# Designs tried in a protein design chat: VHH binders against O-phospho-L-seryl-tRNA:Cys-tRNA synthase 1. Part 7

Target 1, 364 residues: O-phospho-L-seryl-tRNA:Cys-tRNA synthase 1, of Archaeoglobus fulgidus (o30207)
Amino acid sequence: DFINIDPLQTGGKLTEEARQALLEWGDGYSVCDFCTTGRLDEIKTPPIHDFIHNQLPKFLGCDVARVTNGAREAKFAVMHSLAKKDAWVVMDENCHYSSYVAAERAGLNIALVPKTDYPDYAITPENFAQTIEETKKRGEVVLALITYPDGNYGNLPDVKKIAKVCSEYDVPLLVNGAYAIGRMPVSLKEIGADFIVGSGHKSMAASGPIGVMGMKEEWAEIVLRRSEKYKNKEVELLGCTARGATIITLMASFPHVRERIKRWDEEVEKARRFAAEMEKLGIKQLGDNPHNHDLMFFHAEVLYEISKKAKGGRFFLYRELKSRKIHGIKPGLTRYFKLSTYGLSDEEVDYVLNAFKEIIEKYS

## First folded at step 18 (VHH)

Design y3 (from c5 with S53Y)
Fold by OpenDDE, last read:
Structure y3 (fold): chain B 364 residues (1-364), chain A 119 residues (1-119)
Amino acid sequence: as target 1 above (364 residues)
Amino acid sequence: EVQLVESGGGLVQPGGSLRLSCAASGFTFSSYSMSWVRQAPGKGLEWVATISYSGSETDYVDSVKGRFTISRDNAKKSLYLQMNSLRAEDTAVYYCARDTGSWEGFDYRGQGTLVTVSS
């Protein structure tokens, strides 16, 4: 009965259909009873084949799609498949740690595109171009990665321009859409990217871990290469990926997810309203302004000052919010924190805002 | 250069006591809340205790409440953790950490000092 404003969870809450499906298919190998070819994506009943080969590509605006064990696995699969000795990947400084670690695991050198300074923290096409150019002097750049949006600030970089930049330098682009796919309209083809990945458990109302991976047709032979010994198994996916609660909940929620992204403008407006009201309390929304995503990052100097004196110190905010049945801000955070208004009603938004107001007043 | 150096760890029997110290340098110590965190073998990092800037406020993880006391001396730029009634489950590397009160969490942490509670 809590209001959840945790960005990690607001887009991942299961639908009722998914919850029902979970009870039925919760066993890890439950869908395997219906597998006749040894391939997850070829299962027809339940309609996993249709989902992966028809519905998902259309949804992602790509040619070929797969389901993975999270966006992080998808990113790794792409990076690993493209990796060469002494090769480089260029990615934004706002990248998720899993992007960075995936590159390390793949044996790639990493060049980071710098973000701009406070308060914007933006990744610009210009800086992207410069980084690619400089990195190419050091070695072969086999991939670029852009986080869309980033999970720190909720910034939405100009991915179309970035894609154009990458194209000009003949570098394939992977879009990390972990906070986009399932929340907002996103299309690989419209962006002009080569790869796109999403998170089912973060943004597609599915049990985790589960992710989605989309690519242009030309990359399928490389990324989805098959084993020499097991000719029906795709190497980068270690054969079968999500084949229990994760895939079934993803599919069960998908109709809802497909519909809710059509209301993205409402979510943006909600976020902007929230940010505006927070500003009245002396809490500044950082990053894109106007903000274009439900994930928001705040600078709350007033709360930081309170934390210096409040019982429990820096944990006062968490405790105060918890007592008001608000969940989502990590314990100990006061000065800088992120939250999401995704899926909240207007009443819930107001409730959360009032909570912040009351808390500030209480300690003032 | 920010430095945090822990000391005072060692082997102690269950029910015993230890006092950990942390020497801070390279920053205005009194301007930061400080914390102790620990990592037990095979486990992740766990928050243990926090003390406010002035030392007026403290907080503890539930498992150590009543047994551990965090304190600080701003003049000496030192953080302390008095650990009483130690238990086997308290075995861990203990780290002094500078709190940011923000999404960054702890921006600096020492090398740690090992506390082993064993019979």
Scores: ipSAE 0.017, ipTM 0.289, lowest interface PAE 7.4, mean pLDDT 93
Fold by ESMFold2, fold request of step 26:
Structure y3 (fold): chain B 364 residues (1-364), chain A 119 residues (1-119)
Amino acid sequence: as target 1 above (364 residues)
Amino acid sequence: EVQLVESGGGLVQPGGSLRLSCAASGFTFSSYSMSWVRQAPGKGLEWVATISYSGSETDYVDSVKGRFTISRDNAKKSLYLQMNSLRAEDTAVYYCARDTGSWEGFDYRGQGTLVTVSS
């Protein structure tokens, strides 16, 4: 067994229920054998209809939900539905690259809300407001996007204040919760935004690619518009979406995922303890301080200095961690790296901390 | 749109000097650490030097320490690399890059400037 601290993986480990469901239902388009109406979201066996129309809206705190082929396709669907010639989207500088390329694919101009300087790299409501105001001087702003949290620093911006800012400018807000939905409690209605998206494979213990999308009811006519010729098919979703292993594992894991988010405070305290111990080793935690998410980003000058003279050079840290059965920090990273403690036991956290201590001592 | 324009490359004899410049636009230059990276013929990209957003901290790859000096002028939105005591192995295309503080965050957007060191 190994310990995986890759933020991409710590929220996506399949449950035993999902593994068993995959064995029973995972071949090809297996759920389509039970489709009687030509719509994925209306299949009752397995209970996709209940999942999409009853369970997901409650979980996301929204009126209308769908599943998509990854969070990136959900973001594109929202952006493309709102796109107009020469229009703008405003998004945070900490955004995932797929947010940026989804906007490009939708034909939107992009304005980035600047992050603050080292060491915080924060997205503030004030910078969001300033960017919207400046961008409106250049053209119509049809959408704003905020990453909550970002995938580099694990920062959780003040999303309620950002939603109020967007509302004051009459700009709908999309919350990219790919590292939040399925890990921590989150509600679109409580945030006050217009759209929310999540990643099944990053944070909902599902095999990918699969995403979830939620919205206020008023947006359903636009985002879920139907084909002129194929009246049952939703254009932005290209009709049906996830139809095999992805939807089956998402649904099978969902009861577990719904319960695990209730323990979020424990995950935050565990991350804070890990970061505090890393700082005793000379490895500085960047971003929010106090930190509020399991994803953490570190500036490790001590490890960089070791890499200049260690056998293996910049790959020494990867090799040392691998020899201790710790995976998740990309080969070649020493000076800066990110990791996640989500779902690790206290014993596993202590094991990883001791590994860093031993590595530093070895090269002292 | 982020734009980085390198200049100052050329042909120089071993032991000579060159000064590279990078003009930045389309982003808040003073908010980013900046780096020079290079690509020698037939090789991958190699990090050369980094300077903090304020200019107060610098770091260099060992092979250029004492010979190269990175600097910046935030008012002019410009990054510089003074290269002294040039060697044949310094021959490369040099790019300026916006350093975001992560592995995936080296953002080299310019066309680069060729430095050739030969007799």
Scores: ipSAE 0.000, ipTM 0.153, lowest interface PAE 18.0, mean pLDDT 88
Fold by OpenDDE, last read:
Structure y3 (fold): chain B 364 residues (1-364), chain A 119 residues (1-119)
Amino acid sequence: as target 1 above (364 residues)
Amino acid sequence: EVQLVESGGGLVQPGGSLRLSCAASGFTFSSYSMSWVRQAPGKGLEWVATISYSGSETDYVDSVKGRFTISRDNAKKSLYLQMNSLRAEDTAVYYCARDTGSWEGFDYRGQGTLVTVSS
């Protein structure tokens, strides 16, 4: 009965259908009894084949799709497939740590596109181009990665322009859509990207870990290459990925997910309204302004000052929100924190805002 | 029984340095974040610094940033506060406090050690 404003969780709450499916398919290898060919994506009943080969590509706006054990596995699969000795990947400074370590694991050199300064922290097409150009002087750039949006600020870079830049430099683009796919309309083809990845458990109302990967047709032979010994197994997917509750809940929630992304403008409006009201309390929303995503990052100097003297110190905010049945702000955070209004009703939004107001007043 | 015993306080001139220590017992020290808090005469309790259970993360009140350093030795079950460039406004009783890392806040605090910064 808590209001959840944790960005990691607001898009991943299971639907009722998914919860029912979870009870039935909770065993990790529950789908395996239906796997007659040794390929997850070839299972007809349940209709995993249809999902992976028809529904998901359409949803992602791509030619070929797969289900992975999280977005991080998908990113690594792409990076690893494209990796060469002494090669480089260019990625935004706002990238998730999993993007970075995936590149390291793949043996790639990493060049970061710098973000702009406080308060915007933006990744610009111009800086992207400059970074690619400079990096190419150092070695071969085999991939570019853009986080859309980033998980720190909820900024949405101009991915179409970035894609154009990448194309001009003949660098394939991977879009990390972990906070986008399943929340908002996103299309690989419309963006002009080569790869796109999403998170089922973060943004597609599925049990985790589960991710989705989309690509243009020309990359399928490379990224989805099969083993020499095991001819039916795709190497980058380690032969098999989600085969229990994760894939089934993803599929069960998928009709709902397809519908809810159509209401994205409403979600953006909620976020903007929330941010505007927080501003009245002296809490500043950083990043894109106006903001274009449910994930928001706040600078709350007033709360930080309170934390200096409040009972429980820096944990006072967590305590106060918890007592009001609001979940999502991590313990110890006061000066800076992120939250999401995704899926909240107007009443819930008002409730959370009022909570912040009351907290500030209480300690005034 | 949880015990926190502070030491190292004393009289110091402005610009001077002092190192506080806290000896912890009665609990798994390495499982808890620890903090220093202080109370100046006539003022309320103020948070000063926190260090995570592993020591990998630290946080400070702005007024002491760059001057104070919180550290810990889990093997010795000890918490430390190195205070440099001390100011008159740093005069206070300093307390070692156990952080719950959650809504409970600081659930245990020592008897404190007095730090007086005066010319």
Scores: ipSAE 0.014, ipTM 0.275, lowest interface PAE 7.5, mean pLDDT 93

Design y3 (from c5 with S53Y)
Fold by OpenDDE, last read:
Structure y3 (fold): chain B 364 residues (1-364), chain A 119 residues (1-119)
Amino acid sequence: as target 1 above (364 residues)
Amino acid sequence: EVQLVESGGGLVQPGGSLRLSCAASGFTFSSYSMSWVRQAPGKGLEWVATISYSGSETDYVDSVKGRFTISRDNAKKSLYLQMNSLRAEDTAVYYCARDTGSWEGFDYRGQGTLVTVSS
């Protein structure tokens, strides 16, 4: 009965349908009873085939889609399939650590597009272009990655312009939409990207780990290449990915997810209202302003100062919020923290705001 | 300039004790939580212990609870780690680190002091 404001969890809470599905399909290999061809995407009952080949491509605005064990697996699959000796990937400095590690695992050299300074921390098309250009002097750039939005600040870079930049340099673009797909409208085709990945357990109300991957048709033969020995198995997917609870809950929640993204403007307004009220308390929202995502990053000097004197030290905020049945801010954080208002009612938003107000007053 | 200088490391037998010190300069020491972190050979950086601004609160990684004690002297701008009942797995370079109290974690750390636990 807690209010959850953790960005990692606000978009991933299971729907009632998913919870019911979980009870039935909780065993890890439960879907396998229906797998007659050895291919997950070919299962017709439950309708996994329809989901992967019809519903998901439409939802992602792509030609070909797959389900993975997470966004990180999807990113790795793309990177690994495109990797060459001494090749480079260009990605934004705001990238998730899993993007970076995936590149390392794939044996790629990594060039980071620098973010702008406080308070914006933006990734610009201009800096992206410059980084690609400079990196090309060092070697072949086989891929570019943009985080949309990033998980630190909730910034939404101009992905259309970035895609154009990549196209001009003849570099394919992968969009990391872990905090976008399932929360807001996103289309690979509209962006002009080559690849797009999402997180089911983060943003599509599914049990994890589970992710989604979309691509243009031209990339399917490369990324989804089949084994020489096992001709029906896709190599980058290790022959099979999400089974049981993960894929079933994803599918069960999907109708709801498809509908809720249509209310994205309401979520943005909610976030903006929240940020505005926090500002009145002396807590500054950093990044895009006006902000365009439910994930927000705050600079709270007032809370930092309180932490210096408060019982429990830097842990006071976590404890105070917990006592008020608010979950989501990590223990020990006071000066800087992120949160999400996604899915909260107006009353819940007000409750959280009032909690911050009361906490500040208590220690004043 | 922020400086953190660790000392007190050395070779010790299993079951032995060692006390590490860290001298801080270049910032208001009493305004920051401080931590010890360590890096064992071939492993990544591991958090060991944290102490609050005033020293009123402490926290430890589970593997050192009951054996290690973090303390500080704000007047001397010093951080300490008393290590008792040392084990071979405690072998590492130990670093003093300034805690930002934010998602950024530790913004400064020293050069480290080597602790080797061996028979």
Scores: ipSAE 0.032, ipTM 0.394, lowest interface PAE 4.0, mean pLDDT 94
Fold by ESMFold2, last read:
Structure y3 (fold): chain B 364 residues (1-364), chain A 119 residues (1-119)
Amino acid sequence: as target 1 above (364 residues)
Amino acid sequence: EVQLVESGGGLVQPGGSLRLSCAASGFTFSSYSMSWVRQAPGKGLEWVATISYSGSETDYVDSVKGRFTISRDNAKKSLYLQMNSLRAEDTAVYYCARDTGSWEGFDYRGQGTLVTVSS
């Protein structure tokens, strides 16, 4: 029918199992009908307890996991639990806006690790180390955050080296894996970081908002602290989180998602082949090279030049792609845009590539 | 590093004129389309005008067509906005922006210059 290349959507397409679960469980707080303890993560039927306490920790490579209302709430829970008056968080300049806003909401001062210039826009371990060191002169650094990959360029920074840097400065590291968890293999333990978060609706084929959070055991007492009055309720989670169809769709898709990450090398090869063919058209892939993720950012000077003369102006590319049933590049984008090939067949990739070729030829 | 420095803002009566300037440095100015964007009090950013890298093509938001003229001088690495027949609704902080070819794709902007249109 149509091909969607929006990075926000390519990892979030529901499985048939999740579609059926959405229909069955769509009323209100449906899973709460089965709660006898007052804790979401303790519901045995449907098997939320097994998912959260057995399946997720193995999948994330962590000791303790929870489900949240999107990765943004997981990031806030970590930040807020570690926040102190006048304290700092150090985060990469490629971070998602919700990381910045979560830090502000937690009352933290923010230091951004600068990205490198065109064409890479990379977050280097050296810049990370320098920013931590300079920020410690200004106040206590209670947390660092690295976006892995970022949602702009699809860069996968050297997260193991960044984790080592953070460890050397005695700063815990939060990995924002919203575009990684559910698309590619990722393990908190292998990275050597302290916290990891993911997005169910971006990357785990779930209906949103829903997210996942993982941590080392040593952080559980702090992040998952209990209410003094309501002893069973975890304060940072406001007692419970995803209490309806969203967690059921995440669980229903999980077997598929667990298997699809095993084919990550095929997705990377497909993205690199797509980028190589785009380069032949004069459309340059920016960011890390070799590129290691399905999210790609392009500098398309040829399409920009066309937009200056085309009848539709800056909207010509959107119109031409839409007419070919290709969605995902926002209206008005020509010179720079991002896209994702995740989950596309080779035939769908070729169709998209041919569309760009035809559009360039039409206006050349 | 990329720098964009706006100037020329001020207080003006309705019907008056102002000319905004933007000095660019740290990049090859002549290789980029440039835009003016503005932010009125309590509002989000609004695209105002764009000029192609050569200056041969311009485009404007409907509310300023016929009143504002965008121009550039690539030798001086400067962008301009001539604002005529100013209205109270034009009150905003005006930013010079390096255009990425989209409404939301400006990858650099300056600190802005305030334009206030009132009696």
Scores: ipSAE 0.000, ipTM 0.183, lowest interface PAE 16.1, mean pLDDT 89
Fold by ESMFold2, last read:
Structure y3 (fold): chain B 364 residues (1-364), chain A 119 residues (1-119)
Amino acid sequence: as target 1 above (364 residues)
Amino acid sequence: EVQLVESGGGLVQPGGSLRLSCAASGFTFSSYSMSWVRQAPGKGLEWVATISYSGSETDYVDSVKGRFTISRDNAKKSLYLQMNSLRAEDTAVYYCARDTGSWEGFDYRGQGTLVTVSS
């Protein structure tokens, strides 16, 4: 119906396979019909065991994987497993709010790695190192977290160098890949980090909430520790996690998602073409340049100036885009906004670009 | 009707070369990743190589890396496997297979084409 450019949604469109699986398995506990062990990750029909223990580790480039109730619960599981009284987590200033609140829930003190100034807003390895060094003067640093990419600017920090910095300080690194896993190739082992998390509903074409978690084998005994009383249940996962529509749609979409990440260079090229055409309209792309992700952040002074005189005021852009069947920029935004070109055809990209051109011409 | 027809097999000496072909019909060939799999007599199926829908990405089992090249021609709806530096261990029936994107793996394979490496 509508062309959707909302970064939260462009990676989450269900596949036809996922829609059909939902019809067959969508009832709440339906995946448990053949559970003989009381563990989600051991169910062989539907083939959850193969997905979690064979497919996901290969996809994430890790030793051990699990599914969780969203990336936020994966981040909490890692943080809570490593938490100690008065300990610190170091995380980037571009982090998603759920990273911050997960750290608070785990009882950790938080040190933020500052971003650079306009127009880049980047998280650098040097600032990461400085923040770790200063924080160690205040207490034990049990974990670092890097957002890759961030959900504001679409920046992909130099995560390999950040991982090396963390290793040199003996601090494990969690990579929040909620906008990466399922959109672009990513490998925990190639990055050199300790943990990686992803979002099924943001980036893996799944019904939410569902997340994926990967780690080096050395962390499994800590993060996946078992209950004293219920010896087959993993404490941080509260035994079992996603048990219905969410895991079924994730699994049903997974072959498509595995295939689509192979086309990532095409998505980056498409985003760069979109940004270049927006620059011709006086709309500046902020963050990484050249840009390396489908999520883009724009400074559109021209649209802001129009909003001062247009009928509808600051809502004029939303209304003009809606009238052209384009959804994804929040009502009231004119001067600054983000969008995503992920999964759009070249025809759809051109349609959106022409819409911006027509809107500017209409009010000039 | 979906069909995959393999050809190009035969007898070759060790160190020799063969080019396998697979003609596809009955589906939108350019929408699917394609693979070659092989089965030695009395053995299970072994994945050999995969090529993405556009041809831009390829992957191989370690035992054939540097010797085999998978390719495709979407206009001709054809999949190829160039096999160089053949070894006795490469003796098998070779099948092309469509990756349908289902969690149950590959959906179709043809009749296969026999490659025998012997002198």
Scores: ipSAE 0.000, ipTM 0.092, lowest interface PAE 25.7, mean pLDDT 88

